VHH binders against c4kar8. Designs and how they scored, part 2

Target 1, 263 residues: c4kar8; the task's number for its first letter is 1
Amino acid sequence: MAELSTPSPASPAPLDGGRGDELEKFTLRGARQILQLLQDLITHRGLITAHTGGGHSFMTAVLKVDEERGRVVLDPSPDPQANRRALAAPRLTCVTQLDGIRIQFPLVGLGEGQDKGRPALFAPLPAEMLRLQRREFYRLQVPLAHELSCLLKAEDLARKPVEVSARVIDIGAGGVAVVVPTGAAEFVIGGTLPACRLALPDGEPIELDLEVRNLNRQTQRNGTEQLRVGLRFAALPRAADTRIQRYIFKTERALNAKARGGL
Key: E = the ipSAE of ESMFold2; O = the ipSAE of OpenDDE; V2 = 0.75 times the mean of E and O plus 0.25 times the DockQ between their complexes.

## First folded at step 5 (VHH; framework vhh_7pa5_2)

Design t5 (at its last look DockQ between E and O 0.08; V2 from the best seeds 0.00; counts 0 for: pae E 6.8 > 2, grease 25.4 > 24.2, placed apart)
Fold by OpenDDE, look of step 5:
Structure t5 (fold): chain B 263 residues (1-263), chain A 122 residues (1-122)
Amino acid sequence: as target 1 above (263 residues)
Amino acid sequence: QVQLVESGGGMVQPGGSLRLSCAASGFTFSDYYMSWVRRAPGKGPEWVSTISGSGGYTSYADSVKGRFTISRDNAKNTLYLQMNSLKPEDTALYYCAKEGDYSGYEDAFDYWGQGTQVTVSS
């Protein structure tokens, strides 16, 4: 009775190779490169934002690189709760910059201890570090022809709910700037606008929460006053992020092609 | 290229005052929240203060509330921190920090300057 070896389930198809390839160009995996970059962070006294998940983060810095033990030593947070979250997190996402270049790297296996008699956090050396160039984080000026809009759910001066259709003037990975008629709604910096709808050319509007980050009154040449509102994406689903990034990339490419005399 | 350059640090006696400045370039300054962060010797970095792009919103750590004032001049692309009634505990390297953009990861701050040293001692 020959036991038919059930074929091992086929490894899921590699995710779409194109985005992965671009990130690979900016990903450091060499041990020496990683060590050097961490040492550079120490030398430059670089601050790090460590994300623990759930919208929580704390600031830290690399104190030491222990090559012999294959670990990095970090400053703990002055907030004990942040440290507890960090230790409980399966992964830290660390974000920093060096020489104007954004750096991201994961840390896993975080522990606490003492370094030279002072409290410290310890983690194995990261397996990879991503160096991202500026272009990935800029805000795209939206061509007028694209007619991007955002339906804002706001309140008027009487705190009555109002919907305002706003033109999107710029867009980035982190948010949008829109223009609205003066008096269309009352905006409060730091306030959240829930369940707004961002219209992109490629499909259905994206529902998202927006946080008011900036307000600027602008007078047009015709004397009409408009309000520019800077909005941050408060919570962006991954699928929405992908769509936004795709739009930005596509538009940028098109604009660059035109600037070079291309179609 | 995003650049943040802090200045105005120095040595001061307890009870004294200092005004820090941060010159920003390489981005639309008025579109971003800006913060001050400090790192004291032997301690982890701590948040000090934040100001919105328009300057209409400000927040402070409890440790500095009532003593420090954050402000900005968007026309000059400059962030300020007025520090009054300084204490020895305020001794630290002070960083100007820019709020980050969401890039598929949670971002708090994405750029810092080199910092300016503040020393409060008798």
Scores: ipSAE 0.335, ipTM 0.734, lowest interface PAE 1.3, mean pLDDT 85
Fold by ESMFold2, look of step 5:
Structure t5 (fold): chain B 263 residues (1-263), chain A 122 residues (1-122)
Amino acid sequence: as target 1 above (263 residues)
Amino acid sequence: QVQLVESGGGMVQPGGSLRLSCAASGFTFSDYYMSWVRRAPGKGPEWVSTISGSGGYTSYADSVKGRFTISRDNAKNTLYLQMNSLKPEDTALYYCAKEGDYSGYEDAFDYWGQGTQVTVSS
């Protein structure tokens, strides 16, 4: 029994299953597309985190694709315990990135063997591979200290105009989620809120049109009710898009430094 | 566009020292965590060490802790690995690797160099 395996700090977790419907449009199932993507990983010497379950993972790489036999060939871990866990696992979930493109794929039926005299792991080709650009999927959880807000131009129950200052709880390339007190305004799914104002920490508020995508009532610990409103950006101008992406990038870098003790 | 070029490898006897360098270009170096990864002959990759963008946070694999020191010079866009008390099991191709954007799901390595060979022979 070998000890002293220390988890790599760059061990990304597989994507949440609750967002699986959103992930389907980024899932490759064509045999030729899958083979090309695996070949790209080989060409770039992609460093892969393979998850074996139970919070365990190991680093690996795709050595080759054996098209004739329909198999992928992987590097074994230098840690024999990791290899044993991989061989015992019902499936491996492989995660990597190339040029900021997230790649994830399952392998089932992993076996051990030799490839031209080298120890190797092999499995049937995956039936699917996830490939998505971070920009298309990522949502930043907004730190409370930023007090990010969005001024919504909505209507009350009497159909009269009302302005509601809503706290932004997450933000991404395609929209925001906000919270408002229950009853502050009437929202209808599919409705458009024109000329709302998103207040970023730097610069002037951004004027933008929002579309209501979902509504969820919530009760806070103190019993106070609030409404979570999912809002999509409609026809976002280039300048606004640039400012939003810069905010996300800078905030993400600051949070990453804090989380890793980068002070 | 992103380029990482390792250097400083060579042959050393057990107990010796080497200092590896990684010259970085094509990105804002100080924004990103950087890592060293190694690959022994016939084996898969193994994480060695990581350093934060500012250099204020470092971490090491247990197998190298106390013997290796990671550092960076953000003015020169250069990452370093000082390797002391080298052992035959440290023989490997050593890569400089850039971590991707932090997001919980997207912090895997997104770029790496061709590597520099370190050989420790007794």
Scores: ipSAE 0.070, ipTM 0.599, lowest interface PAE 6.8, mean pLDDT 82
ESMFold2 (binder alone), look of step 5: mean pLDDT 84; pTM 0.837

## First folded at step 6 (VHH; framework vhh_7pa5_2)

Design t6 (at its last look DockQ between E and O 0.42; V2 from the best seeds 0.00; counts 0 for: pae E 6.8 > 2, grease 28.6 > 24.2)
Fold by OpenDDE, look of step 6:
Structure t6 (fold): chain B 263 residues (1-263), chain A 123 residues (1-123)
Amino acid sequence: as target 1 above (263 residues)
Amino acid sequence: QVQLVESGGGMVQPGGSLRLSCAASGFTFSDYAMSWVRRAPGKGPEWVSTISGSGGSTSYADSVKGRFTISRDNAKNTLYLQMNSLKPEDTALYYCAKEDYDFWSGYDAFDYWGQGTQVTVSS
């Protein structure tokens, strides 16, 4: 009975591979800047989600920056299994927020030890830290009531053309995230989906080309597997861009008004 | 501005119960999954529980499964954590946290959390 090795969930694409030149503007590489940002995380007691790959993560925090040794000290997880996964991972991707700005940075060469008699994780200082400040990276979570959809022109496993109606879960100036049923189509990161149709509430669907940037398989608690696809607008006409921006703005305003008790 | 304010913490005997609350403001509460995270003295942060925006789905850490119940009232913009059969190991600062997801990068995180409420379990 050949144990069908369940294909390991595709590790999220490395931060560096898919976003190319666009993220460079938001990437800190200066040693002083990196040190300062890590110190700020300590000062503000930032909660960090550390991703170890395979869909696994644990909570941590920066405890100390050792400039002399060129290393960062992290809180280990109370879960020994999480720590084992972290130490076995070739790369740890840390994600957090400071002052409303999303921060992401990789750690490589994780080790365990003691800091002042307490268990700790150690890693060399990150070579880079990503700070997502711009609106272009802002993603509006689409209210379910809006029922935004995107008709994707893709291929199935047999490379036969298929059309898949996907629910849009978030939208920004640069792209959309959608949910598709598992097995509905085959997606390849870096692949282009031509002549797709994005449906907005304010008029006719927008025809546009989409580039696959991310794939994330999620198993719902009910056992249903869904595929989340991150899609970049490959070519967006100015008129379409304006419509998308208007939708985002209008929706944000409405959400804020509701949050304030005005609706 | 997003605000999360935890309450309901206190001192209890082992085997006792507490109910934590988190008042949320500054965003559409029902659109986001919410979580509880705790930090014990001298230990790293620990995820405790998550509830979906609609409240239809919940998850728990193994350490609290069967003892803790996460719930939410979207009409009141409030998150709850019912803690039963409390143990000394549950002593921690408990944070309410808003989930943030980035499907572009594929990485999940928390984008906002409160100041926390202290839970102390001691005989």
Scores: ipSAE 0.556, ipTM 0.834, lowest interface PAE 0.9, mean pLDDT 86
Fold by ESMFold2, look of step 6:
Structure t6 (fold): chain B 263 residues (1-263), chain A 123 residues (1-123)
Amino acid sequence: as target 1 above (263 residues)
Amino acid sequence: QVQLVESGGGMVQPGGSLRLSCAASGFTFSDYAMSWVRRAPGKGPEWVSTISGSGGSTSYADSVKGRFTISRDNAKNTLYLQMNSLKPEDTALYYCAKEDYDFWSGYDAFDYWGQGTQVTVSS
């Protein structure tokens, strides 16, 4: 048996990018809130991906919460190598989603043991959990017909300035994801791309500073390499923010109207 | 409403083959990566395979590599898993799962999954 492969094309490896201060208002730290959310995961049999931060992950689920001992009990992986990696990791980043709510929490001090005679993984209750409702993490998949693009002011592999016109594949309140040919530019997690230009269908392009948050490498069937780049809006004027949210709302409504056939 | 419906499971002898299907609705199927996940009796969930939205990239767990093939038909909103050379350890409830894209941190999570289809490999 094997753990989840690190080079999964549709499940990108964990990156150095963090949660950021803007997520603080969605972070639960109250004991009662944490216990209730963990119980919700148990009740709904949530499929949890546990990341070790070293580019590896494995699938798990919360079996129960042991309040008396202050512990959460997890399913072990069927793959012994995945379990060994989890036990060696300094922390696990657990992620899942229930009913349009994204849930993320760290586990520290993971140990192996038995729960009523069955192998299980144990950890102290997490000190915090991220609970992000759909509207806070929603990403509109940009219709191809819109041909949305973002002009990136980046650097090539020799650190010389280059402009790259990148197709926008999704857009949300806090950023965009784009696709560029491999080698078109060099991107560094945490790096800032100043004065990029986002072209929306209605109106003039928006000048934005972007921060690289994640990178996903993709090999197409024909062997062509491309890079999917997750970009955060660094500092967004309210006018630009309003225009982006209006585009998202209008486009989503149009797509939903076509799906119902009611236009 | 997002809906994923698996089918094609059954009982087979070791060395046999099965083809699983997953009918998807309620979202733009071609925009999302899709995965197969399995849960053996009394064990935790195990990732099996993932395919990109376009179908251009695939990946497999080591335990199934060379025996299983994931594919999709975006015109029919259907995900497939061709399972060959089946072994008793492949016995599990197989789920079709929709990937979730974490724009902020690069972590993926599953956001929707089906009820599953049972695969049993025994003599």
Scores: ipSAE 0.033, ipTM 0.562, lowest interface PAE 6.8, mean pLDDT 80
ESMFold2 (binder alone), look of step 6: mean pLDDT 80; pTM 0.806

## First folded at step 7 (VHH; framework vhh_7pa5_2)

Design t7 (at its last look DockQ between E and O 0.03; V2 from the best seeds 0.00; counts 0 for: pae E 13.0 > 2, placed apart)
Fold by OpenDDE, look of step 7:
Structure t7 (fold): chain B 263 residues (1-263), chain A 123 residues (1-123)
Amino acid sequence: as target 1 above (263 residues)
Amino acid sequence: QVQLVESGGGMVQPGGSLRLSCAASGFTFSDYAMSWVRRAPGKGPEWVSTISGSGGSTSYADSVKGRFTISRDNAKNTLYLQMNSLKPEDTALYYCAKEDYDWESGYDAFDYWGQGTQVTVSS
């Protein structure tokens, strides 16, 4: 019985060091902004994944912001070992979302105590909070029935040109996410795929250049691996942009109508 | 819009069973790993179980291992949690959560979750 080693969650990259200038615009450093965002997390009962390093994490939530003491109060883990790891960690990396926007923030100087007679974790207010909209634009989850596809012009391991038909799983004004068979092509983050063809239901495929922005491996039930590729529109003609926007709008409208029982 | 709606919660006696359901909409359900998370009164949230998008892989917290079974029907866009041999300690609000992984940062999170369904295990 091969112990399927749960893939050790990749050690989160430290928020500090490698953030290119691109993340700066998404980083909140203002005390008021930070406080407001934390309050919003409380209001929305945001579930937070707290990473303690070494591939370990636990679920928590912000219970309270103590402005007077300049600290945040967190729910401890039901697992005492997780709490010990958290307290021993030089830095806690908290990850959550609000309104579809990913939020990350570090906590340092974690301590344990009681809040109103209940066990709690305490930390100084974060110095910064990252509000990262991974996508500059709203992404529509593409219904399977639409069968959107993108013909990718890529290279294989031997740098031989290959064409890969990829299923589009989400689409926005700024790009698409697609699924391809693992090994169908080699993708490099930051690489450009020229003269690709996006197939929309409303007409001829759109020719466009795509930039690889994200790669994610997933395993299917049958053991087949697939690669999810996040692609940015590197060069999108205005007419194509209009078509994409129209598709998104039409699809959203239809989905909303269905959700309301209209379809 | 992504929606997750939990159901199937209720009150049961110790040793009893419940089956939770989560109806998902607004995204390609099969493309995402789904999880159950619970929050007990006076305790922090606790991860319970995860299932891969295809359903081929499952994981469980030690506290529920051997008692709970996560499954999914991708044709119905529904996530399930079969809970057997329930204990008072299992009393919690149970959330269905869509997993999100930031591949660039390597951090896991949930990007959507429902309102939860209450499970109460009491004599």
Scores: ipSAE 0.029, ipTM 0.478, lowest interface PAE 3.4, mean pLDDT 83
Fold by ESMFold2, look of step 7:
Structure t7 (fold): chain B 263 residues (1-263), chain A 123 residues (1-123)
Amino acid sequence: as target 1 above (263 residues)
Amino acid sequence: QVQLVESGGGMVQPGGSLRLSCAASGFTFSDYAMSWVRRAPGKGPEWVSTISGSGGSTSYADSVKGRFTISRDNAKNTLYLQMNSLKPEDTALYYCAKEDYDWESGYDAFDYWGQGTQVTVSS
């Protein structure tokens, strides 16, 4: 059976650009761990999408790890032009999935040769590999430049009503994740925040009820502590639903256009 | 308790059609986005389609756009997937799923997947 393992439909995250601090905790850099992960890909016969740049990619697989020479051996494409693009590329970005976990790693210095009398591609072992459990459900990572916010009606630690303007970091069909300064308000998992206001770039803010689903404390790069709050939409009217999906779609298209046109 | 029960799968020829159903209970159905997810042999879950709680917005994986239509009937607490122009690569166990958020993983998580309904597209 042809084993075409494609990553989730969301665009692959780059290893060396943007969102670097968010992805660092998922980055594997130990030589032993990298070798084991590559061996796992071989054992499970994981199909890899290798991106050569310019919107081109081809399917490949890790055939073996040559530990003595410090190299990985890849299956070449049956399309000779794909192989030429791969050999000419300054970096080959490999993306695959293993047991529901997204695996991404760069290869540089790709060369052509033979393995057991068959054509093969060779590269030095990657210096890093990303292991990330990708969401199966679509959601948009909100660009910081949009400054998307949600006004939360909550209580402070002294049980006084407060309104907290929370930055929205992601948004999907069923809810948002926001960040607030630690101590700005007290949130209770399972609690309802009525009459919050989600500010989209177009039009007036949407009034909606939110349910607190998770809370996590995090420290930002500048040392500031923040609380990440996962919030579910409660009883969202169809018109509000449509506005949220329109925002997601428009933003997704704009991000894709920048990624393609900015090269 | 949240329960999701998929049905409507079967064996069909390439180019054929099937309509999947998912009966939902144990939660306020209209308050949640719902998704179809499929699992082909030897592969992990693959997102197929999502519909908003009200039904006002839909999205699809590129592999199924133009062939599949997600819908819901909030009065009957039922999610649907109309699958047209089926291809052998659509062969999979299809699940409906309720969306949630989980900061620790950095990704959404499922509350529950039903038993799934098998779709087989074969000669």
Scores: ipSAE 0.000, ipTM 0.266, lowest interface PAE 13.0, mean pLDDT 76
ESMFold2 (binder alone), look of step 7: mean pLDDT 79; pTM 0.791

## First folded at step 8 (VHH; framework vhh_7pa5_2)

Design t8 (at its last look DockQ between E and O 0.48; V2 from the best seeds 0.00; counts 0 for: pae E 3.2 > 2, grease 27.1 > 24.2)
Fold by ESMFold2, look of step 8:
Structure t8 (fold): chain B 263 residues (1-263), chain A 124 residues (1-124)
Amino acid sequence: as target 1 above (263 residues)
Amino acid sequence: QVQLVESGGGMVQPGGSLRLSCAASGFTFSDYAMSWVRRAPGKGPEWVSTISGSGGSTSYADSVKGRFTISRDNAKNTLYLQMNSLKPEDTALYYCAKEGDYDFWSGYDAFDYWGQGTQVTVSS
């Protein structure tokens, strides 16, 4: 992940990494909070993945915070091409984890220089940082035996309505990921799929509206192509939310119990 | 709960070999890609190699291709790095790193856990 020599055709598509309505409550904007979190990354030697766009990234770390100049100082990559991509990128998306907490922040206006005779990258302090607990981003991997499915109400290439029964491969508080055969329907990031039906193992299917957040093409071992579709729950009623949360909790406990009792 | 413990580092002469190990616990090891990352003295972190959860796909930084081999034993929950033809520029603290869970909100990959590292020193 520190260097991509050749872009992968199956690279995951990014979701909006800046701001969203749902992410606002997890966004730090106070200058003191931001400085403290950056200092924590320095103290704990946080291993940061810096995404430059186009499926490229490099490894870095925060060397220091220059509060007087309002700048953060980063290690450059040993790969000069990665540094050139970073300097040319309109935005660097930095992602790491500290004590089970996912941290993400944008850097804009990246420049190069030296810090006490050592090569370094510089940027203005970020205006915001995301701080997410596991429960805010976690996606349970759905066991195949559960055969969890979601009926999608979408459109084909000719813009005609189609219903696609999609296998759910992961599920979290905010959405699901499903797989469909390539070409079964047309999906557009930001598009909405109204009145889809999520089938949990017990009870009636849940009717819910879904928003397409991510598309990723994948090739199976047997050469068949599938599309992995990341879907956000829109306007989820409390009863539906409760059923989804209970499914996740029960399934995670059952999986942990098997792991604890196994060889 | 997640623990990653590196071992196998040491001092070797140029041209020598070392095998690093990383003992993993607290997660379903075979479900996650694993990586080696190194930090040389006075330098930033550098990605070295990644192996898929099954072990079927591997990738390497250009600086180590042909000299290093990443592998895993999913029955023992252990990640390995075989390092051959070592050079002084391979001197670094080597970390074992776990691929993070997919983040629905951002969609960006990141490592979520790494160990304390094991020191590799290549000198006469």
Scores: ipSAE 0.387, ipTM 0.785, lowest interface PAE 3.2, mean pLDDT 82
Fold by OpenDDE, look of step 8:
Structure t8 (fold): chain B 263 residues (1-263), chain A 124 residues (1-124)
Amino acid sequence: as target 1 above (263 residues)
Amino acid sequence: QVQLVESGGGMVQPGGSLRLSCAASGFTFSDYAMSWVRRAPGKGPEWVSTISGSGGSTSYADSVKGRFTISRDNAKNTLYLQMNSLKPEDTALYYCAKEGDYDFWSGYDAFDYWGQGTQVTVSS
C-alpha cells in the first residue's frame, strides 16, 4: 500500500521577501483597511490556511477582531500538535481568499487563551495584508494544443550551463508556469534565468529574463514526477508585453467561444 | 469564475445518514483534487476528506474514517460526501474546497476556493 505521501505544502515565502516593487501596490498597510478586510473575512466565514513553517499548516478562521486591544482572534486547530507548532513559530503566514481575490498576511506574537470560554489563538493585528487581484495576476491555462514552450537557460548540479525546453502550462502578465523533467536543471527560488526564450504561436520567440518564484514537485496521475516552476518576468520589453497580452486575450476569447458551443 | 456550491446539509438524528454535494464550475474539475472541510462550533476548521482529480485516491481524517465516503462525478462536475453513522460531534458547517495550484508569486499551496458551506446538524 504505497502511502501516497500527501505532498507537504510548500513553506510559504515571506511576504516581504523577494516580492519586488510590483507587489507594493497590492499591499494594504492602513489600519482601517486591514480592519475592514479582517471583518469581511469574518462576515463571509472565510477559511484561512495558516502556515507555521517547515511545510506545516493548519486551517483556521478569524473569530473576532478586537480593535480596542489591537488583536485578532483565531480558531485553534483541533490538532494540539498543530497549535504547538503555531505557538512556537516566530511568524504565521496566513493565506485565504475573498471573492476570488487571494489574501495573504503575516501574524506574529501568537498566543493562546480563551474567548468567551472557548479556546482561541490571539495575535496582534497584521501590519500588512497583501491582496492579489485576479485581473492583474490572471493566469491563463495554456491549451495543450498550443504547445507553448519556454527555453530556460539554467544550470545543472555542477553549475554547468544547460538549456531546458519547458512546457508552459499557464501564462499571465507577470510570468509563466512551466513543467520540466525532474533533474533537468537546478533552480533556486529568487534566482534569475537570463536570456530565456518564450515561444508564442504568433511569431518568433521572445527573449526575456525570468526569476524563479516557486518550485513544486508533482507526481502526475501516471506516476511520473515533474517539476513545476513558477517564473516571473524579470525584464520584459514593452513589445514583448504587448505580444503576451495579445496572446492571452486571443486565447481567452477562443476558449470562451468554444465553451459557448461556437467551436 | 470558480464557483463551488455545497448542498445536502440538514438536521439528522444520531446514527443517521446524509449525502452532501458540491457543484463545481469555472475550472477543469477533473484536474484538481477536491476536499471537504468542516467547522464545528467552538472548534477550528478541520480537514475531513480529499479525493484526487481522477477519483482514484482518497484520504480521510481519523474521526470520520469508516463512516464517510468521498466521491466525485467528473462528468457532472460534482463532489460528494456520503456521511453514515452520524454523531453529534459531526455537527458542523461543511465546505467543499478546491486544491489550489501553486502560486508563482507566493509559492503557497493550499485550498484556493471554497463554497459558502452547508450546515449539518446531528441532534436527537
Scores: ipSAE 0.224, ipTM 0.674, lowest interface PAE 1.9, mean pLDDT 84
ESMFold2 (binder alone), look of step 8: mean pLDDT 80; pTM 0.799

